# VHH binders against Uncharacterized protein C29G2.6, part 4

Target 1, 179 residues: Uncharacterized protein C29G2.6, of Caenorhabditis elegans (o16887)
Amino acid sequence: NKQCRDLLQCSIQKKCVNLPVLSKLVDGKNISAEMYDDIDKYTDYGCIFTTGCQDECNDCPLCLTSKLQIVDILSGEKSSAECPTLMDCALKCVAESNQDIFQINKCLRQDCAFHCFDGSCPKCSGFITRVFNQMCAAGNFRQKIKGYSGPCYEMFHEIVRAKFADRFEKNGKTRGHSG

## First folded at step 15 (VHH; framework vhh_7b2m_4)

Design s45 (from Ff with S100Q)
Fold by ESMFold2-Fast, scan of step 15:
Structure s45 (fold): chain B 179 residues (1-179), chain A 119 residues (1-119)
Amino acid sequence: as target 1 above (179 residues)
Amino acid sequence: EVQLVESGGGLVQAGGSLRLSCAASGFTFDDYTVGWYRQAPGKQRVVVAAISSGGSTVYSNSVKGRFTISRDNAKNTVYLQMNSLKPEDTAVYYCARGYQSPWYEFDYWGQGTQVTVSS
């Protein structure tokens, strides 16, 4: 995917990915689900999604959908009171939902969560980056969305595939989807 | 049956404007994120813009400041106002329905409408 090539270049330049180490681990091999657990420790997903490469991520569909999945899951947690944009949005959800917890959660997920990633709430991005690194690195996050493409899995796969298009033979970079 | 039907495409000179419409049916429109994608010849389909059920919007870098997405829930319709069009905007534009929340995946697509921007 050419759109995600710019994301990979950004990730390397901003040192979100330890490319020399990762390239040795996956050199010439198909990337399997089992291998992602071993190489995730050399990838800073928060850097890719928010602090380093936000614009390039927003232009890469797999990255954009991956971080929206993460925000959706995290929208059930306590929101940061230090983020005025997110807080104003959350208060509107409470006011419009007659304080029904299920309606509030739906509103937060649909209308508020992505503001953390569109540049309107910089402090929220820092918080999300920290939480995301914890969840993504642990692997538990991918298990919670079992049966769907994992956000860390899909985004990382696309980034590696785009960068190593010339290095990995077509057969070597064929996607393996587990889930 | 879920359906999305695009209209408003056509030929336009560089610097001109077009407004695309997407008429939705077969689902509770108000509950879904809806987005626009485009696909130029020989290229992959890429995201252009999306609008949440509550009206919040996001845009790809290539169209930010030039395109505006909006929705009319009473008419089950999404619009893409395209200003300052460039030859690079030439593509088939697709309307897509997102998963309920957030729009981490688009599950239904329209047939597409062709936009051609001449130099």
Scores: ipSAE 0.000, ipTM 0.252, lowest interface PAE 12.2, mean pLDDT 65

Design s46 (from Ff with S100V)
Fold by ESMFold2-Fast, scan of step 15:
Structure s46 (fold): chain B 179 residues (1-179), chain A 119 residues (1-119)
Amino acid sequence: as target 1 above (179 residues)
Amino acid sequence: EVQLVESGGGLVQAGGSLRLSCAASGFTFDDYTVGWYRQAPGKQRVVVAAISSGGSTVYSNSVKGRFTISRDNAKNTVYLQMNSLKPEDTAVYYCARGYVSPWYEFDYWGQGTQVTVSS
């Protein structure tokens, strides 16, 4: 759909997917199960759902459903994880926003964003991505081959496919090279 | 293509002031955290200040109260006002873009601008 196409484009343009790393990882080959595990590691689902592509996500039924399920999961969490101050802030944003995705995003940006810089979370890089990825663990490619699928699987898989589909339209040329 | 271009560096006496500018292009500036880093000779690059898309600011302890970071979204520019400069502020200053999510590290850097503070 147009809406989900816009989400894929947004995810690439906003660098919610670390394409320079993925370009080295896949090297023009077919994606194996092992490659999907590594690719998932370089995907920022928080960026896709909340900070980078919130409007495009809301217009894509697959993404909207996945986001709502993650909000439900986060609403049930207790603050006993990595970076507890940051997690407490995020959970408070969820609880006080009446499940409104736009208000959650605004709260996260304004009230929680700088806990990475206050010394309460020394290895903050990737923390929210790790949290979202754990909520999406059953949805990655590896779980799919066991007959599982989660909220993030189809979205992640389509982002990866979109990268390679673009290559076909450009006659297989790499960035900076043609003919 | 993402581009960050710093300007405003120079030579200044201790106690003086400088204002650095960073002109950004090739991305939706309003959506990103932007910051300033510096690298002194023989040292690692360290954070100086950062400003979020929402306008929240953070400062390293070494510059807090002396430096002020600000942004002008209409001009796609971030500024660093440096007051009460000290010889130990001598460094190459780099502008950097962070991912939209603050949980990611800074991903693009400018070429830097030299600041030299004489005693």
Scores: ipSAE 0.000, ipTM 0.133, lowest interface PAE 14.1, mean pLDDT 65

Design s47 (from Ff with E105D)
Fold by ESMFold2-Fast, scan of step 15:
Structure s47 (fold): chain B 179 residues (1-179), chain A 119 residues (1-119)
Amino acid sequence: as target 1 above (179 residues)
Amino acid sequence: EVQLVESGGGLVQAGGSLRLSCAASGFTFDDYTVGWYRQAPGKQRVVVAAISSGGSTVYSNSVKGRFTISRDNAKNTVYLQMNSLKPEDTAVYYCARGYSSPWYDFDYWGQGTQVTVSS
């Protein structure tokens, strides 16, 4: 959106992001999974969120909501008492990602999202929905799914469930078959 | 069904204060992030402040240091204390559940409450 233009300019001028990598990030059609690993190396999220571009971030809705997502994870939610495994996983993603929002989102998607679907956390906290939404905003994922029509976050829920079907079969046999 | 109802808007002179309230019903309030947004005539709706389920807060640059967001989980209510009001703060203020995205509307919005700051 237009409100985030100043954030992009600040990120370039303060060298919070390497310009060649940022150019690839802007072209949503060509953002590949490999670039998520590279973005972490070339992006200083502390610079974006606090020391370099805090004011520009606070005026950009996408950046402000990304900051709030990190705050939600770090602060612990009341629902963390009901979803301790999910929260432990999410905190590990934050700790291992050096405040890189793209790496946090990748980690949450690949390692933690299945906890919302395997029966360990039926009340999956809103932060996982925010993760899916930020991934939708970041790029090319929506364009790669054949035949899907509907909100992007629902697509992510369906994909995560399908991706972890083998995990559900291993750990959660239907009650009619093994119990 | 989920409902968000704003109140507390009105006319105030520059330098004055107002406190907005957002009463929520139809969902487990304690588990959700809630935000305040505003829209001035002829301008895009912008985020003002947000508060997590745990009570952590974030603010847009234009209101930082002047506005305070808080929540009372026992009353299912979010507040926005607005101090040192300026004519530029004139807008309809909306309470919203969820997050902003270029790909989605917010999950639920209130009807809004008008704030007018005279010079």
Scores: ipSAE 0.005, ipTM 0.351, lowest interface PAE 10.8, mean pLDDT 66

Design s48 (from Ff with E105Q)
Fold by ESMFold2-Fast, scan of step 15:
Structure s48 (fold): chain B 179 residues (1-179), chain A 119 residues (1-119)
Amino acid sequence: as target 1 above (179 residues)
Amino acid sequence: EVQLVESGGGLVQAGGSLRLSCAASGFTFDDYTVGWYRQAPGKQRVVVAAISSGGSTVYSNSVKGRFTISRDNAKNTVYLQMNSLKPEDTAVYYCARGYSSPWYQFDYWGQGTQVTVSS
């Protein structure tokens, strides 16, 4: 899991997570699913998955899987708000690549990237950050992945677990706390 | 080590032509969208032209019909042929590599090359 350690380090160094605020939020508390709505406010998932730590995420199996699950969930959604041509192209790449991340990335790079320059998406980087942050919002993922925390929560849980191992419960016990 | 190195800028009279070159290294050039941006004195950097991995091209309205972008994958080079130059084209011209995903924007920039068009 060295690759996932590199992702954690990148997320901290690029300030994708507001670590001082997050540390204060979890101080004296066990990490639970109910806290994720608050934790999301201090996490830039677009930064973690894309603009800040793309390479580190792609090298971390957990992050890569979470990123692909987000894209898969998005394949069931359509939006006309921002960058519809770019979004339609990206969704076509996902649909036509049979969940193969290398084929998806090739398709995106070769067939879709130029839409950032044709006037249809003048704020491409801001758009992707907003998409990931909105999709990571608690309501969207908890409802779409019934019975599971969701891809953003799983990825963030792993980051928080690595940084705050002593705050996690296991069968009702804090990991660093004797029963 | 990703590097983009621009060349071909200079001083030219209005109505003249220049050919800019951008030599790329440190990545699989054939797989990326590459483009040209420019920044005029006191203004924000704006897109001029871009070319996809497959050769599709886009141009800003201000340069359509006057500028032509092309690429030579064997030489890892992208070109901008600038014809019918106007004083308004005076700017530093930057070569940039696009992200591997369209959800990103250009992630690497060259040092820029100055183009000055006298009236």
Scores: ipSAE 0.000, ipTM 0.287, lowest interface PAE 10.8, mean pLDDT 69

Design s49 (from Ff with E105S)
Fold by ESMFold2-Fast, scan of step 15:
Formats: C-alpha cells, sequence, structure tokens
Structure s49 (fold): chain B 179 residues (1-179), chain A 119 residues (1-119)
C-alpha cells in the first residue's frame, strides 16, 4: 500500500480519474455498490498503467504485476502498437475485474472482442489466441468448461463468433468440438 | 513443496556488478511469472524486476537500464544481472513466484540473499 501512494497521487494529478465528475456523482453520499459502474466509467485505467502514470505504476507491486501480465498476453509492444484500441480495452477489463479470470474473460468477450471486427484491428486473431491460451493455462477456464476435447483457444473463438453471429451471417454458429 | 533459493549475493564496490540466481523447485517453472524484490535496512520490501512465463520483462524506475532479469527454463532458474551498482542498491534481495494465473501477485518467496555495495 505504501509503495502505491505515488501511483494514487499521479492518477489524481494526471486526471486518469475524472475526480470533479466523480465528486459530483457522490456529492454528500457514501459510495454504494450501485455507483461502481459510474466510478469505472470515469476512471482511465490505460492512463494509470501506461500513458500517464507508468513510472509510478512500475514502483507499485500490484500495478507492476498487472502491467506485466497484459504485456505478456499482448506479446510485447509490437502487438500493442498494432491494436491500441483493443489493448486499452483489455487493460480496462484487467483493472476492473478484481483480478478474477472469469470476469476478465466475460469483459473481453462483451466489451472488447468487437474491436476485432470494427476494422481497428484486422490482425486481432493472434491477440485473441494469446489471451485465451493464457486463460486456459491459468486453469480457471477448464474448471468451468467440461467435456470439451478440442484446443482451448478454439472455444474462445467460437464464443466470440457466436456473440456476433448477426454480423457474420451464420459464421458465429459453427463449433470446433471434436466429434 | 514450492521452494525458491537465492544465491550470488555478496560485497561489491560501487560501479561493480553481481549476478543473482534463484533456483526454483516444486512447481512447473515454465508456467509462472518470477520476480525480484529487495528490502533495504529499515525500509519496506519493494519490487525490482519481474519476468513472465513468455519472457516479457518489467523493471522499477530505480534499476531500469542497470539491471537485467532473465530466465533459463531448462535449469528452473531466474537471474538478476546487476550492473553499475550504487550504495543505494544495498539490500536483501528476494525472488518470488507469481501465480500460474497472470492476474494475481506473488505467492511464494525465497529466504533472500544479502547484497552490500560499498562506496
Amino acid sequence: as target 1 above (179 residues)
Amino acid sequence: EVQLVESGGGLVQAGGSLRLSCAASGFTFDDYTVGWYRQAPGKQRVVVAAISSGGSTVYSNSVKGRFTISRDNAKNTVYLQMNSLKPEDTAVYYCARGYSSPWYSFDYWGQGTQVTVSS
């Protein structure tokens, strides 16, 4: 906690947190669970981890660990440079999912996967495969998807395509199950 | 039983170099993030560097450009190459294992190795 004090200060000074808006939203009230969506909306996690407070993040163990994982998943700076919008979205999913791989996976599927199909990252299939393989390696995903005998990364691709089936004219309904 | 054993610490003159090693056992080394922390006399333990299972590296600001973290999966060992050492680098250095999940922090620690940099 003490090592992360400078990160908090930087986040406020660099306006990675829209503090005036958040202060107005919670004016005279205790922060409740119902307000978390609004708090997250006015917090720039990419700014905290990379563009605004990267040096302070590097000295905060919790932030440094989170940054290392996302860098590893994106296979270094080249992948990040090719797909900056997707990277920023993925960083936000990691930051706001309380380090729960299930919630990160859900966030990536619901909020970020569309960037593979909006023209901003035509080569995102490699990124998606790397992210999914990392989730599979963690073991958490295997516990929840029993009976699947194919490669774990194929399951993620099929979930994404199924989610956006209307944009693929039935392509998202194909499954990669063995047999 | 997860074990991390540090070695390579010692006394060195300012401007000198040391290479620390951390030998890991009791888990599938290749699947884990491994990091180095240090604790100076009278101070809290702080992060120095970390390396992922995929080989990506991150460094704290105080050591960036002077220290290099690396791993040898065949030997289940992580290294910290320390160059241009300063008296301020004097500390007990610890290696630590991260979870197989990339989203969690470090769970096991070694016993530490003392590094003393004289001026």
Scores: ipSAE 0.013, ipTM 0.467, lowest interface PAE 7.6, mean pLDDT 66

Design s5 (from Ff with A50M)
Fold by ESMFold2-Fast, scan of step 15:
Structure s5 (fold): chain B 179 residues (1-179), chain A 119 residues (1-119)
Amino acid sequence: as target 1 above (179 residues)
Amino acid sequence: EVQLVESGGGLVQAGGSLRLSCAASGFTFDDYTVGWYRQAPGKQRVVVAMISSGGSTVYSNSVKGRFTISRDNAKNTVYLQMNSLKPEDTAVYYCARGYSSPWYEFDYWGQGTQVTVSS
């Protein structure tokens, strides 16, 4: 979809990603699972969602939903009342993750998901689904084993691959132009 | 079963205002994200605004500052206040229930309400 490609282009242009480093990782090739570990390291998700590419994110349904899910997970006052143990866990993830959105979501998935199975949160099924899907939408670049919705994972892979290929082609074509 | 019913569309002059309503039934309304989407003739359906169960809001770039999404949990209703309307806002507007990822986020949709903005 065009809007989500524009988001990735913005992320490159606003330096939300370290393009010279990522260029060596992708090199016009298909992005492998091993490369996702490095891609995440050189990506500023806060820049993508807010300071650099807010407009492009707001026009990409994938990004806009991810942004809203992060806010809803972190700020849910009603969820706090009905799922206090889950909210305490979530707050700890926020406090310990140095405001890294990806690390917050990873912490929520790894350390907080089990509150759904202990009966402490009757509404947790939806929360867990949102958390896993948020990881798929915002942070799956580090995922070597596919544990998310297949279509979501494949779309991110295709968008990233196509956009970096497009960026390399565009940069190559403009190299010969007059200064 | 889950049902979403839009109302409030119509014909309006550029610079005018409309308020759309989405009445929800068949689910625990307060627990779900609700969104507004729109589709212009011959174009893909695009996101307009979303509101979370907690009342947090997000807007597409094209409507930010002009449109306001709100919810009344006591009435199981979501509103879209549209101000400073432009001809490019002409579209069928859809209300949708969401609870997961972008791929499975909006599983129930309303029938849509037509908004036409004349120049």
Scores: ipSAE 0.228, ipTM 0.668, lowest interface PAE 3.1, mean pLDDT 67

Design s50 (from Ff with E105T)
Fold by ESMFold2-Fast, scan of step 15:
Structure s50 (fold): chain B 179 residues (1-179), chain A 119 residues (1-119)
Amino acid sequence: as target 1 above (179 residues)
Amino acid sequence: EVQLVESGGGLVQAGGSLRLSCAASGFTFDDYTVGWYRQAPGKQRVVVAAISSGGSTVYSNSVKGRFTISRDNAKNTVYLQMNSLKPEDTAVYYCARGYSSPWYTFDYWGQGTQVTVSS
């Protein structure tokens, strides 16, 4: 979609996603849990949705519906019919963060993002995989990660797996066998 | 069988107003986000506005402040009130069902209703 590609270009040009900094941070490093936190730390969601790229976001259906979902959640409403586990987690983040948008964001990325990748919401992981594939191409992350030769999107899955290793271990492994 | 039927399109002069309606059937209307899209001749279909099951609303930049989306769950109907119409608003307007989700937007579409704004 052209409008959503325009949003991505705006996000890069306005430095809402600081690809040069992120690219330098991962340069020569092995995949690690810290890369997940670095990606989020150097991504300014307020810039993408409001101060930097508001017009481009409002014209991109994915961004527009993401705003709608966030507004519903902030109002204490459950609007998603598709991914109930992810949505229930997000609503709890809002309820426990006393309307602090920074605490809500921290809760979402640390406690809820895993549900996008635990098999309960395949559409979410598919969407984020597409986003990371484009970021990899723009930032040349694949070429900078030490020892990684696979496709760009698979590198992202390895970063998520490193960050949420304990949660993934609960899916088919007995804890006594994991060390 | 999911159905969305648009009505209310027509010819209107610049600066005028028009109200579009979309009658939905074949699904639990209250559980879904409903949106309006438009497509001008030779152009791609673009989003105009959306309203969630909870009543929250969003608008594209080109219509913000001029258009208002609303829903009547008892009638399974969504509306688009269009004010201060411009020739650039000329397009076929489509109603669409969807989910409030960053990974999924809209899955079913109506047949569309033509809006023509003369200068």
Scores: ipSAE 0.092, ipTM 0.593, lowest interface PAE 5.5, mean pLDDT 80

Design s51 (from Ff with E105A)
Fold by ESMFold2-Fast, scan of step 15:
Structure s51 (fold): chain B 179 residues (1-179), chain A 119 residues (1-119)
Amino acid sequence: as target 1 above (179 residues)
Amino acid sequence: EVQLVESGGGLVQAGGSLRLSCAASGFTFDDYTVGWYRQAPGKQRVVVAAISSGGSTVYSNSVKGRFTISRDNAKNTVYLQMNSLKPEDTAVYYCARGYSSPWYAFDYWGQGTQVTVSS
């Protein structure tokens, strides 16, 4: 949709996508499903959702809904230090929720959010980027395996298609990853 | 069945205030993100504000600082407090339930309530 195009443009302009690294990884190669995990690894979804493109995300309904669920968990920003314990907790939620984004959000809110308030993780807002990246990477990987789109997959796919459209056109449609 | 019913719209002068309400039924309200959208005549429907199940809020750039979204889970109701209204805020305002999967963003909509801001 047109509203979400501004988000895509911002993501490229603010370098939320590590385009130079992605360009080197795909240079001279056809984009295939096996490369999606590598491409996703060099995409900073937290940058897209918060620090780089917050306003554009807030005007894109798909991005707004995804962002709200994570921000709600980490709304207790205290701004003094990052906490590995919070990350370990978040990764456990991802592993135990079978990549269901709502189960992940429930787990994060119930089991991990207290780390933002107990003084162990004062820089919770800075952790949002890492949580977004883990959720989106895991979700996208599972969606790819099952051959269907998911919450983060559509945004990821738009970014990849916009910047590497010629690779998809020349190589034909990737099985389960076209359109 | 899922139902969302908006109320509180009306005619107001520029600089005035209105409070919109959205009464929800037919689903576990506490588990869902709920948002407000608006549509002016001849324009596409655009997002205004949204609130998560836990109470976190986001706003579109055009209303940030002027509008406040809130929810009352005991009453299954979401509110939009609209301050410093401008003629550009004239639109039909819709309440929407966030999809259980964010894939579609919002899946159910209310009938809408008209807000008219005179200059």
Scores: ipSAE 0.005, ipTM 0.344, lowest interface PAE 10.8, mean pLDDT 67

Design s52 (from Ff with E105G)
Fold by ESMFold2-Fast, scan of step 15:
Structure s52 (fold): chain B 179 residues (1-179), chain A 119 residues (1-119)
Amino acid sequence: as target 1 above (179 residues)
Amino acid sequence: EVQLVESGGGLVQAGGSLRLSCAASGFTFDDYTVGWYRQAPGKQRVVVAAISSGGSTVYSNSVKGRFTISRDNAKNTVYLQMNSLKPEDTAVYYCARGYSSPWYGFDYWGQGTQVTVSS
């Protein structure tokens, strides 16, 4: 049985966690509900996901739930007119953008993330809001960068690729891997 | 009040099969990841399998290919089908409701059901 050490080491090496602050919060203590907000504040879940550190998660109890929650966010939510699943939205962006990576990026930023980021989708709040606040907060989408929007886009890109690799690659993926 | 109740444990010979059930109440079952943990005497509680609200599954390396987790949302129940059982699978098996953080895992637990595998 693998320990959580591999995930933690990957997260440290990829700079996804503010280790000095997090260590002080957790040092010698049983994890309690009061610590959850603080742990979330100093952990970049999107970084863990986009750098591939989630592959070290498989046998770590603390990591298993978060990995599945990311999958739940993309495909596990019940579809409704006011809140389609993020995976359905992302696949629509890939399909309707005619293999143009810049149009896919624009679609993801404008049509997918914002429906849940601002709390307008009641079923998308909570964990989704925390993930988007850490990766897609005001500033990340507004930064002028060449090509596409940094960590937020790279997270969606890798999730779509991992789950629907054959469909995504048929739709003109030509850019390099993040990180 | 959140409640998880395990059943289906017992004594079985190596190579046999058991199906565990976990009945959930007191929360919106469909919206939560649920999982199975086990604890052998004198050892730490370790993850066995988990299933997302959408039905996606993960397994520990020690049970992959032998155990299957599934859920029935209409019955608020999660199942663990255990095949090709080994003496090393002997443990108390716990059902748990998931939490959304990589750092804290599961927040509610059942009382457990004993599985004993003999040679």
Scores: ipSAE 0.013, ipTM 0.373, lowest interface PAE 7.7, mean pLDDT 64

Design s53 (from Ff with E105H)
Fold by ESMFold2-Fast, scan of step 15:
Structure s53 (fold): chain B 179 residues (1-179), chain A 119 residues (1-119)
Amino acid sequence: as target 1 above (179 residues)
Amino acid sequence: EVQLVESGGGLVQAGGSLRLSCAASGFTFDDYTVGWYRQAPGKQRVVVAAISSGGSTVYSNSVKGRFTISRDNAKNTVYLQMNSLKPEDTAVYYCARGYSSPWYHFDYWGQGTQVTVSS
């Protein structure tokens, strides 16, 4: 993609990314899940989004989406970054809970969400939220909670809020949800 | 099934305005980033604007100050208000749903709506 190539060139010229990561990013091939973690560690997002490469970022769809996700994280909303460890944990909870919403929520809270949101897996909150939303939208999952239409999303949001009230407070207001 | 349906395109003279709408269905609209792309005749598809689930917005350089993206979660709809239109804005405009990964941009697309700006 030419627009995103222009962003990469800008990031190199403005030194928005660390040299060890650049050698792999320039090739654009076989970017593994572990390399995503390294990219996050060695990337100056302020440089890319605002001070160095703002124009190139705004013309690259990948960067534009990433900029929104970072803004959502900073304003106390959601992260959309995938985390392999958290993904494996979430899939295990779903597989082992026989589509029982309360058992899935217990498993995710105790084994996955706590470790995700305590900083051991940065930017994983959005993935967990997406998994919950996909499960709530599935016909099979809704049929499993037949006779009680409690909002899966609101229950998950309450768990996240209880653990990260300080983060949500940083955006100057509380995000509201209708029950 | 996930569907995005655009409307509001048409023919306008330079300096005019149009408001595009994108009606979404088949997913939990409130939880997704949604955006607008456009494809001009003989050109590749390029990003125009995007809005997060929380209402944060971003714009391409070519439309900053002229276009405004907004969403109405109660109606599962995203809008693009286009002001001070130029002949260079002539394109098919597409609505798209955003990915949950910083390494991907959009996973579902509408069929598009034609915008023609005469000089």
Scores: ipSAE 0.012, ipTM 0.417, lowest interface PAE 8.8, mean pLDDT 63

Design s54 (from Ff with Y99W)
Fold by ESMFold2-Fast, scan of step 15:
Structure s54 (fold): chain B 179 residues (1-179), chain A 119 residues (1-119)
Amino acid sequence: as target 1 above (179 residues)
Amino acid sequence: EVQLVESGGGLVQAGGSLRLSCAASGFTFDDYTVGWYRQAPGKQRVVVAAISSGGSTVYSNSVKGRFTISRDNAKNTVYLQMNSLKPEDTAVYYCARGWSSPWYEFDYWGQGTQVTVSS
C-alpha cells in the first residue's frame, strides 16, 4: 500500500476527488439510489488516470489495474463473448464521449450497468468489479465506516439494483416468428 | 491450488534483451488480469506491467517503450519482453495474479526470477 501513498497525496493536492463525500458511500446504512447519480460529481477520473496524477497512478498497482480495466471495457474483446448487450452499450459510450475517460466511465455506470440485472448478463461480476475498482481507487475508500466493511463491488451492486429496481417489473419483449 | 512459476531470468549486458515467462495453473487463467512486478535489493516491490483478460496492457513509466507484456491463453502463460535493458532494471521479477477485491492488492505471487544487467 506504500506504493499508492503518492497517488493518494496527488489526488488530494490536485483535487481529483472529494474524499469526505465519497467516504459516506461505504456507510451501509446511508446507501441510497440517489448516491449513484452523485458519485461522478466527486471523482475526476481524467485527473486520476492522466492529467493530474498519471505518474502516481502508473506506480500504484491498484490504480494501474483500474486504468487497465477501463481500457479492457473500452476494447471489448473479452467482454463481448459473455455480455453482447452490455458491450454494445459500452461501445456507444466510447463513441459518444469523445474519448473522455471521465464521460465514458459515467456513461458506463449510468446507462449500461443495469444490463447486469435485466438478464442479458446474468453474473456481470467482472464488469461491476472493474467499474467499482475505479471508484474505490479514485475515492480511496480505506476509511472504516460503521456498519459496512464489505467489498466495494457489493456496495455498488446494492446501489445499482436500488436505482434500477423498477426495471424488474418491466414486461419482456414479445417474441414470435410464425405470425 | 493456484501456482505461478517464473522463468527466463539471467545475466545480460546493458542494451541487451531478455524474455521472461510466467506459467500459471490452478485457476481459469483467461478470466484474470496478470502483472509483472520487480524488487531491487533493499527496495520495495514495484509494478512493471499488467495485462487484462481482454489483452489490454499498461506499463509503469520506467519501462514504457522498452518492455512489452503479452499472454498466450492456450498455454496459460504471460510473457515480458525486455529490450534496451539498463543496470537500473536489475531486480527479482515476480508474476502476480490480479486481486479479486479493491480491499486487497494481490492474491497470488510467483517465486520470482533474477535479472542482472551489467554495465
Scores: ipSAE 0.011, ipTM 0.385, lowest interface PAE 9.1, mean pLDDT 66

Design s55 (from Ff with Y99F)
Fold by ESMFold2-Fast, scan of step 15:
Structure s55 (fold): chain B 179 residues (1-179), chain A 119 residues (1-119)
Amino acid sequence: as target 1 above (179 residues)
Amino acid sequence: EVQLVESGGGLVQAGGSLRLSCAASGFTFDDYTVGWYRQAPGKQRVVVAAISSGGSTVYSNSVKGRFTISRDNAKNTVYLQMNSLKPEDTAVYYCARGFSSPWYEFDYWGQGTQVTVSS
């Protein structure tokens, strides 16, 4: 796909990526868990999505889909309207991380996800589930949990549900989609 | 150099109380969430309580109503007041910077302090 090759060229020219690491990803070969850490370390997604290569990203379907997924996670229609503290926190992460998406994700995880548990945003379970699913999907996390047969999503989902079980039951809510 | 140093652990009888302290240094304490975690013998480390930069608190269901987390930004210190202690509270208690779930790597954590509750 020419458009995605043009994005790759832009990313190299604007110094958003380390070429050897990105080449391994683009080849579509099996990627070890250690290679994901290297990709994350040497890729500036903020540069790719916005400051360096916005036009090329928008023309490449893989990049556009990734960008829209991140925007959806950050903006999440219900979270933005009903969780102003969480949204202000997320926007601060974006502003203070110089558009480095990995710093944004770290900031969201460490400084903002807490608001889902302090009662300020009872509706952010969807937002936090999407963030944790994205991190679990990277594959690195699964290998660190020896002997665990379920995905980290199920473990986290059960704990979040247990924490809010009484609140959901009192409001007539069915306990949700845990396995 | 980021450091977290726990203190206040010990042996106490069921129904007793302990106050744990966590002294933080090497970072802008006021800007970070800090949490208390515990690990019982042969079990995984689990969250006990956390306190945000703004003072919002969260507690695990097993300690809610018995434990209270607080912070003193002037002293760069986080406290865990533990009341109505039970034998099942026996564990090594760890202080950690940044609200990091046990499923995600901590930025930094302390060496831990042992709490033993006798029947």
Scores: ipSAE 0.000, ipTM 0.117, lowest interface PAE 14.7, mean pLDDT 63

